# VHH binders against N-glycosylase/DNA lyase OGG1 (OGG1), part 28

Target 1, 365 residues: N-glycosylase/DNA lyase OGG1 (OGG1), of Arabidopsis thaliana (Mouse-ear cress) (q9fny7)
Amino acid sequence: MKRPRPTSQPSISSTVKPPLSPPVTPILKQKLHRTGTPKWFPLKLTHTELTLPLTFPTGQTFRWKKTGAIQYSGTIGPHLVSLRQRPGDDAVSYCVHCSTSPKSAELALLDFLNAEISLAELWSDFSKKDPRFGELARHLRGARVLRQDPLECLIQFLCSSNNNIARITKMVDFVSSLGLHLGDIDGFEFHQFPSLDRLSRVSEEEFRKAGFGYRAKYITGTVNALQAKPGGGNEWLLSLRKVELQEAVAALCTLPGVGPKVAACIALFSLDQHSAIPVDTHVWQIATNYLLPDLAGAKLTPKLHGRVAEAFVSKYGEYAGWAQTLLFIAELPAQKTLLQSFSQPINKLDESAEVNETSCDTLKP
Key: E = the ipSAE of ESMFold2; O = the ipSAE of OpenDDE; V2 = 0.75 times the mean of E and O plus 0.25 times the DockQ between their complexes.

## First folded at step 14 (VHH; framework vhh_7ubx_2)

Design u1 (from t2 with G99A; at its last look DockQ between E and O 0.57; V2 from the best seeds 0.71)
Fold by ESMFold2, look of step 14:
Structure u1 (fold): chain B 365 residues (1-365), chain A 122 residues (1-122)
Amino acid sequence: as target 1 above (365 residues)
Amino acid sequence: QVQLVESGGGLVQPGGSLRLSCAASGFTFSSYEMTWVRQAPGKGPEWIATIGTAGDTMYDDSVKGRFTISRDNAKNTLYLQMTSLKPEDTALYYCARQAHSEFGDYEPFDYRGPGTQVTVSS
């Protein structure tokens, strides 16, 4: 008598490592081109579609640096780029310091900026739905939502939970230093964001020694969970761009250290989930001031968290996350100071008298 | 009632040293990350250093190597040892408690002290 086939399929516990493969495949090296005197080109985005101080130093990324009076620099994959907007120029200019090719760097930059999405059209729509938005937005034109790599975004926002921007930036700088160095601009070092494999070789102890505190365990735990994904952790993260928001958030929340607010940040800033609303107590205060005034003074609870997100989506629609991002920027102390600067007469602004910029700047005599 | 009270500020010459203290009460001090922030007149707040619950530290580059953050959980006290002081260090220094919210708050300072003035001048 023969025994029937087993009906259950075995599974592997998360505590059991898979068997080691034959000798590890050599790490492929990318051919990178570095230039000593890169040229500046116009980017096809006007001031109303992209304003650098309203986009980069606003808490959606911690990997872009102000590298001159009118210049911001950062990396997108293997590409190191700078952006600037001269007084009198309507369009933003860019240059490429390091890349696999200039064409691939330009395409990656436009994709990173969500350049296919028109802010002018969104803001016209938001203003029809809420006249108060139109009045506020008049001074905040070009506050754009970025489209970041999902792994890069995830690790940054694990660092961000219950944390201040300066400390988050130092943590993200440490993580960035684990990747391939691409160049230095204005005294800042720039690195390609480390691969998942590179991150997996950093211990919890090393993160704690670097000052990450309890977040060290979340980073190592999340990296381990992603490495265990069949087909790869990067592919798993990218697949979340193709599911509904609620499913994407639920999937992200299975990762150590990822709660609803962090998941919404990742969804909004890297997964094309334009209706995602990252709700914390600060966004709660904004929401009760603008959308839910009958709840002003009430304490945020998990039940009310969902009501905030629903209120934004009900008011602003499919791109509610972009509207929420603008309202958040308007409440930042640093951006309030910048708004006052944009209101000043132009004749008091000086682009360059004593400023030394990196290799992409222009100097006045 | 949560209370944070800074002390140890004063007038000091360039190159001098000063030790700030922050006495904490009304909460379980050892359960919170603690931060020093400074603010010069007419400027925004500037993060200086944070110390975690296990004593791990992180510093702003402008003070690294000159300032040392530490904590004594038995005395519920946070410290900032400052050396090689510069005129640019002149500011109101205050300590802040970093909350742990289930919502992952940005800028999670739920309580701050009134601060202690540090003035570096000859």
Scores: ipSAE 0.658, ipTM 0.879, lowest interface PAE 1.6, mean pLDDT 84
Fold by OpenDDE, look of step 14:
Structure u1 (fold): chain B 365 residues (1-365), chain A 122 residues (1-122)
Amino acid sequence: as target 1 above (365 residues)
Amino acid sequence: QVQLVESGGGLVQPGGSLRLSCAASGFTFSSYEMTWVRQAPGKGPEWIATIGTAGDTMYDDSVKGRFTISRDNAKNTLYLQMTSLKPEDTALYYCARQAHSEFGDYEPFDYRGPGTQVTVSS
């Protein structure tokens, strides 16, 4: 009995239609309005609440450029803005060069400046807690902590690791140039900071060729780590505004190239972590001189970084990072020279010009 | 002990050329980024150029196109080729090792040499 050969059923090659690429949601080309002649508007911030030279060139950001005598220009999201202080004006003025809307630019600027936080109240509190702070604060008014975009801040501080300001600026300028061009002011090009997606398209080799050195791998590694976050990398960073400082710092330190100091910078300058204390060499010196004299002559370690941060928080409270920022600024060369000029006793010119009444001896005829 | 020793400085006329060398010892030279810094009289230190471990370079705009930083890892030596020298290039030139912290949390430079004087004058 010949067993019937099983008829080979024709394998229906189900042509799996390639999944229709989701319709590229037309990136609504947000019509960026370029303003022709810059119109200046007052900010509701006095000189005591904001001093541009004590805020922008202080190592918080590397994206703002000095575009005038007391004028700084930079981008906040899609907004290109300038801030200026005129001699004799009590208020800071701003103009919008490029924006989705003037009102959106104003709101973004106020948010970026932490405009809801009163320096007057903070300085009053800190001065009560530390007379040395009070003395410095008399001469260094208007030093604000910025509220930066967390991704922008993170990438800037990855660039800042073991680096000098001039090189950091060049690195940050390169990264910025990957974004949308918004305009030119005083010979500087300004760009919207590139998206996480745009950053992910830059290879480690491209960053290395741009002179990033070992930081190239940290940037690409961090970008990849952020892209892998459930719910998105930007959303993950923004979520760190709502957690406790220790949790935010721990989360940030999981990113390639982010240590305690870098994490503290990001936390303070972008994540509403007002008690974050970035401990660099200058802050370490301040701490060992005034807060923790028992650590004099020690080397800064991650463990000692924590102790220093705790000491600042213990002394200054919830906004200790703001106090630290002023104290750090006071150690900058430009401010040291200024502060030394106030400590020099006005040599009283002894007006003891004895009017020697030289007796005009009347020559007798 | 970590040592950096600069050489090759001197007096040169405007438009002239010099080659600075920095001999490194006491550490794995190839594992560090290296930097040239200069300091003119009465001025602060100025960053000139950095070379990475992969040979990637970055320059300050004041020297870009005129100066070339290079390294010979086999000789543990950093170089700065200077061309088209200007009076404004007169300074003490330092070789500096960039700090290698895993997290970059501290000083940009952990060691520097004593420097070599470059004077550009007619």
Scores: ipSAE 0.849, ipTM 0.939, lowest interface PAE 0.6, mean pLDDT 89
ESMFold2 (binder alone), look of step 14: mean pLDDT 81; pTM 0.801

Design u2 (from u1 with T35N V63T; at its last look DockQ between E and O 0.50; V2 from the best seeds 0.00; counts 0 for: pae E 2.5 > 2)
Fold by OpenDDE, look of step 14:
Structure u2 (fold): chain B 365 residues (1-365), chain A 122 residues (1-122)
Amino acid sequence: as target 1 above (365 residues)
Amino acid sequence: QVQLVESGGGLVQPGGSLRLSCAASGFTFSSYEMNWVRQAPGKGPEWIATIGTAGDTMYDDSTKGRFTISRDNAKNTLYLQMTSLKPEDTALYYCARQAHSEFGDYEPFDYRGPGTQVTVSS
């Protein structure tokens, strides 16, 4: 009895229709309004609360350009703005060149400037704690700590690692050029900082070709690490505004290319970590000269970085990073020259013009 | 010991050309980014150019289009070809090794040579 061969049922290849790509949510082309003639509006910040030359070209940011004698232009999210200080004006003025709305640009600018923080109050406190700070503060007024976008700040400081200002600027300009063009001012192109998604589309090789060298792998590695964060990389960075400084720094140091100094910069300039102390060679010198003289001649280590940071916080308190920023600015070559000019004793011109009374000998007739 | 020795400097007329060389020893030259830096009298050091390990280059705008950085890894030598020289290019020129700190907390250059003098004068 020949057992009947079981008829192989044809495997219905269920053509699993590829999942319909989620409808590309139309990127709401936010109508960017380009303003024709720049209208200037006063900021409610006095010259003592904001000095542009002591804020923008001080190593906090590399995206703001000097577009006039005392004028700086830059982007804050989708907003292209300029700030200026005129001689004799007590207030800083701003204009909006490109924005989603003028009011949104104003609010973003005030947020970016930490406008709610009073330099007058901070400097009064710091001057009581440190007479040397008080002396410097007399000559260096209006140096603010910026509140940058955390992703923008992070990428800038990855570029800044073991680098010079000229090269950092070129790297940051390249990264910026990957974003949406917002406008041109005084021969400079300004872009919205690229999104994390846009950055993820740039290969390590492309960054290397752009002259990033060994930093290329850190940028791509960090971008990939941020994209892998549950809830999103931008959200993860913003969440670090709500944690303690040590936790923020530890979290940042998990990113490729981020060490203690870079983490402290990001924390101070973007994450509301006002007690963060970026310890570079200048800050190390300040610390060893004035705070921790026992460390004179030592080499900076991660452990000593922490000790220096603690010493600044112990001396200046919760806003020690702001104090550190002024002290750092005072060490910049341009400011040293200015400060030295104040320390030169006014040579009293001895107006000992001895009026030699030349006796008019009356020639007798 | 890490050593960098610059050569090829000298006196040149405006519009002239020079080629600087930097002989590297005491380290794996091919594994480091290299730089040219100059310092004019009474001025701070000025970065001129960088060459990466892959041969990628970056220049300061003041020298872009006139200067060319290159490397010969087989000879452990860095070069700077300078053309269309100007009086403003008068400086001591240094070869500088890029600092490779994973923590990025320090000076951009960990070693430099003694420099070679370039003088551009009519």
Scores: ipSAE 0.854, ipTM 0.942, lowest interface PAE 0.6, mean pLDDT 89
Fold by ESMFold2, look of step 14:
Structure u2 (fold): chain B 365 residues (1-365), chain A 122 residues (1-122)
Amino acid sequence: as target 1 above (365 residues)
Amino acid sequence: QVQLVESGGGLVQPGGSLRLSCAASGFTFSSYEMNWVRQAPGKGPEWIATIGTAGDTMYDDSTKGRFTISRDNAKNTLYLQMTSLKPEDTALYYCARQAHSEFGDYEPFDYRGPGTQVTVSS
C-alpha cells in the first residue's frame, strides 16, 4: 500500500496553475508591408556624404545590387530598400519596398550607412595629415564605410577567401536565398539574410554541391561555433562592438576560416572598429607606396600585417580604416579612370563605370 | 613547377560548339579547385566557371546552360564544353588554379595558363 503522492503546488500560494490544455495559437511574427509602386524620399545625405558607386560595389558588401544607372537596392534586416542619386539632385533618395514600418526602415538605413559620422569632417582631418589624401578626396567624395549586421558580414567574408568577386557574389546569393524572400527589383531577388538557425540546417555537403569548395567546411564550422556561444552567436558577435580592436580580432580568429584579414574586414564593416585595417596584397601595395617605402618590393608576410595596420593608424588615427577604404577604392581600375575624367570626355566616365566588375577578379576589401 | 596549358580554341560560326582542354602538371591536380576565365580584347578578365574537388560546379549566369566545366583527375585535365556560341563569346580562354591559402590574403588565382583563342564570327 503506497502513500498518496504529494503535489508540488501549494493550495493557497499565488502560483498560477498551468492550463490543462494550452492554446493552439501560433506566435505572431512581425508583419511585413510590401509595395509595388515606389515612393521616393530624401535621405538628407548629399553627394559629399554618400556616393553610391563609391560605397556599394567596392568590396565591403556583396548583397547590394545595381538596379538602375544611379540606383542600388539591398536589404537591412526585414527592410528592402533602394537608394538613388539622380544628377542634379542634391540629396540621396530612398524608397522602401518591404518593411515592418517605413519609420523603422529609415532608421535602420541611416544606422547601416553610419550616417551620424561626417565624411566631410573625416576627410578634412585626413587631408591635413596627408596632402595626397586631400587630392584624392577632392575627386572621390562620399565613400562611406557601412555598418553591417555582424553575422551577415562574417558569412560574406568567409565566402571571399581566395575568391573572385563574381564567384563571391554567386555564393552570397546562394546564402541569401536561404532567408525570407522580401521582393524582386530589376530582375534581382532579395532576401532577408538567413538566421543562424537556418544556416545551421545546411550541411557541408550541401554547401559543396552549391560550389563553395573548401569554404563549406569553414562556414558550417563557424555556424556551429556561433551556436555554442553563451547567449547565442548573434549576441556574441554584437558584444565585440564593445571591446577594443585587438580583443575583437582575437575573438573572431577563433572561428573556422577567419584569419587576420577576414577578422579586420568584419571588425571594420560591422563592429564599429574604425581603425581596423584589412591587410591583403592590394593594401600591402598601397602601404609600401605611401607609408612604408622601405618595404617596397618585399612580399607580404604574416609578420608584416601588424606593421601595415600600425602604419595606417599612426598616419590617420582612430578612423584609419575609413582612410584606407578610400585609398583602396581609388586604386580600383574603374575609379582610376574616374579620377582621370576631370581631364577627359564624359563618355570615358560611362565606360569606366560599366566595366568596373570586369576589371577586377581579385577580392581586395 | 606548376604548369597549365590550354588547347582546343579556334574559329567557329555562331551556334557552333568547341571543347577546350587544360593540361595541368607540377601539382596535385585533384586537390585544387579549377576555373575557366576569359578575356576579350580591351577588357578585363571575366570568370566563367569553377569546378571543385568533388566535381561541384558554379557558373556565371551569362554562360549557364551553354557551357559545361568538367575535370578528369586521372588525366590531370580540365575541360570546357561550349555550345550555342555567340559572337560575344569571342575571347582568350584560360584555366586558372584557385589559390590554396586558408586565410584569404592572396590573389584568387595563383596560376594561369597562356590561354587559347576562341573566335565566333560569320
Scores: ipSAE 0.495, ipTM 0.816, lowest interface PAE 2.5, mean pLDDT 83
ESMFold2 (binder alone), look of step 14: mean pLDDT 84; pTM 0.837

Design u3 (from t2 with F103W; at its last look DockQ between E and O 0.43; V2 from the best seeds 0.69)
Fold by ESMFold2, look of step 14:
Structure u3 (fold): chain B 365 residues (1-365), chain A 122 residues (1-122)
Amino acid sequence: as target 1 above (365 residues)
Amino acid sequence: QVQLVESGGGLVQPGGSLRLSCAASGFTFSSYEMTWVRQAPGKGPEWIATIGTAGDTMYDDSVKGRFTISRDNAKNTLYLQMTSLKPEDTALYYCARQGHSEWGDYEPFDYRGPGTQVTVSS
């Protein structure tokens, strides 16, 4: 497992376009093995490196489900995996319900979790650069950024634009159902994410009938654009891991329905672009609280959008997207509730309800 | 000034039916996706259904097959037809406008009405 190299210089220097990786073998041509009774194994990740409720139900993925009080389940390619984190355990545990092999599932899981990147080292660095981050992060250990498949991430975030979490989740469940069914856990169905070819066989009208609204045209248009890429759309998306962030964002923005915020989400959560900052009005509020206080109360404009991203990178460096993700998680109403379920009660005598949040808690009458 | 006003709530027997309306003003109604949300006592808000600008719909599983969301763009009105009502449907029901910012906002309910009470009992 690798650790990120500490750096005093920007790591996003000018580079030539990397060679394309060899095409991956289609997963469906490999034999799948299903286990009858789950057996649990430890991962080599301590509680400071991974806390499940600070990682999965936080808006970076909509394909992982809470399948028990201390358990989350999801798929990574052909692998159906559950994770759980018992109180007092040194490390998180996992089990494999379906896979091409148990070893392949473990490797895919560690890759998906970005396990080579030390969160402890990042948090130490962020806290030195910003004592306010250090105060907040004291309570939010193990909030990890995932490394998702780029096509899977792209389609999820096309569903997310100007949309509420419950509807996004149902849209993503519909898309997931187009893939191979891998198993059921705790009443949830789990599917391998559909291939680009499978997605291409769903019409705009079918997506509209499924309730996608105007996003139906963006999904079908993006799928068509990806299929038209010489060398293949999946390969084209993967190649963006090897270019500079601004080039990756520009390339993604050529796709229907992909604006700067969606492009930054894809870059951060699937393309190893650790300095990407997905800026919308919620992140704008976070930025004016932490980085740009002189602009508090101002409206977000296209010029200020770029300044927010620059401010995060200037403050936190190469992994600014990970710092922003923690600050975003801290502002989610659902995460505050989940944090109470895993930690010692901090405010047992505090009976006051919080007034309006910066999230989607209350709309103005 | 954006305004959303719900009506049609009331007391109804289990198994009964009720039709909610939401009158919209102060914006171009046909340009926005519209949503019904409910909130039961002691619980957080619960998304019920959304209708798109072209009339396409999506429902929470707890109401699918029993509730029908619809819109009349000529009258600037959103509807929720409820049938087979259960005691667990008891809640304040809110009409919400789904905001459409150029930034693609997460959780974009920018305006909602004061709500109409639905009580299913007896």
Scores: ipSAE 0.691, ipTM 0.889, lowest interface PAE 1.4, mean pLDDT 84
Fold by OpenDDE, look of step 14:
Structure u3 (fold): chain B 365 residues (1-365), chain A 122 residues (1-122)
Amino acid sequence: as target 1 above (365 residues)
Amino acid sequence: QVQLVESGGGLVQPGGSLRLSCAASGFTFSSYEMTWVRQAPGKGPEWIATIGTAGDTMYDDSVKGRFTISRDNAKNTLYLQMTSLKPEDTALYYCARQGHSEWGDYEPFDYRGPGTQVTVSS
């Protein structure tokens, strides 16, 4: 009895149609309005509340350019703006070159400037706590701490590690050029900072070719780490505005290339962590000279970094990072020269011009 | 002890060329980014060029296309080839090591040499 060969049923290869790529939600081309002739509007900040030369070229940001005598231009999200201080004007003026709306640009600018925080109140408090601060504050008014976008701030400070300002600026300009072009001012190109998605498309090799050196791997590594965050990398960074400083710093230090100083910078300049103290060589010198003289001649360690930060917070309080910012600015070469000019005693020109009464000897007739 | 010693400076006419060298010792040269900085009389130090450990380079716009930074790790030597020299290039040129601070220190350079004088004059 020949057992019937089982007829091999043809395996219907169900061609699983590849899932239709979700319709690329048309990136609503937000109609960027380019304003023709720049209209200037007063900002509700006095010169004492904001001094542009003491805020923008002080190592907080590398994306703002000097586009005039006392004019700085930069981007805040999709907004291209300029700030100006005229001699004799008590107020800072701003103009919007490109934005989604003028009102949105104004609100973004005020947020970026921490405009709700009064420097007058802070300086008064700090001056009571430290007479040395009070002396410096008389000459260095209007130095603000900026409230930057956390991703922009993070990438800038990854570039800043063991680097000079000119090179940092070039690195940041390269990164910025990956974003949407917003306009040109005084020969500078301005871009919206690239999205995390756009940054993820740049290889380590491309950053290395752009001259980033060892920082290339930190940028790509950090971008990848942020993309892997549940709920999104931008959302994760923004969530660090709502946690305690130590938690924010610890979270940031999990990112490739982020050490305690870099984390403190990001925390202070983008995450509303007003008590964050970025301890670099200058801040270390300030601390050892004026706060912790027992540490003179020591080497900075993680433990000593914490002690320095605690000493600043103990002295200046919740906004100690703002005090630190002024003290740091005072140590910059340009400001040291200015401050030294105030400490030189006006040599009283001894107007002891002895009027030698030359006796007109009366020639006898 | 870490040492950096610059050489190759001198007097040159406008449009001329010079090659600077920096001999490094007392550290693992191949593990550090290296930089040329110059200082003209009455001016602050100016960054010129940096070379990374992988040989990646970056230049200031004032020297871009005219100067070339390079390194020979086997010789522990940094080079700056200068071409199309201008009077504005007159300065003391320093070789500098970029620090490797685990803390991201703001001080970009932990060591520099005594410098070599470059004078561009007719």
Scores: ipSAE 0.863, ipTM 0.946, lowest interface PAE 0.6, mean pLDDT 89
ESMFold2 (binder alone), look of step 14: mean pLDDT 80; pTM 0.797

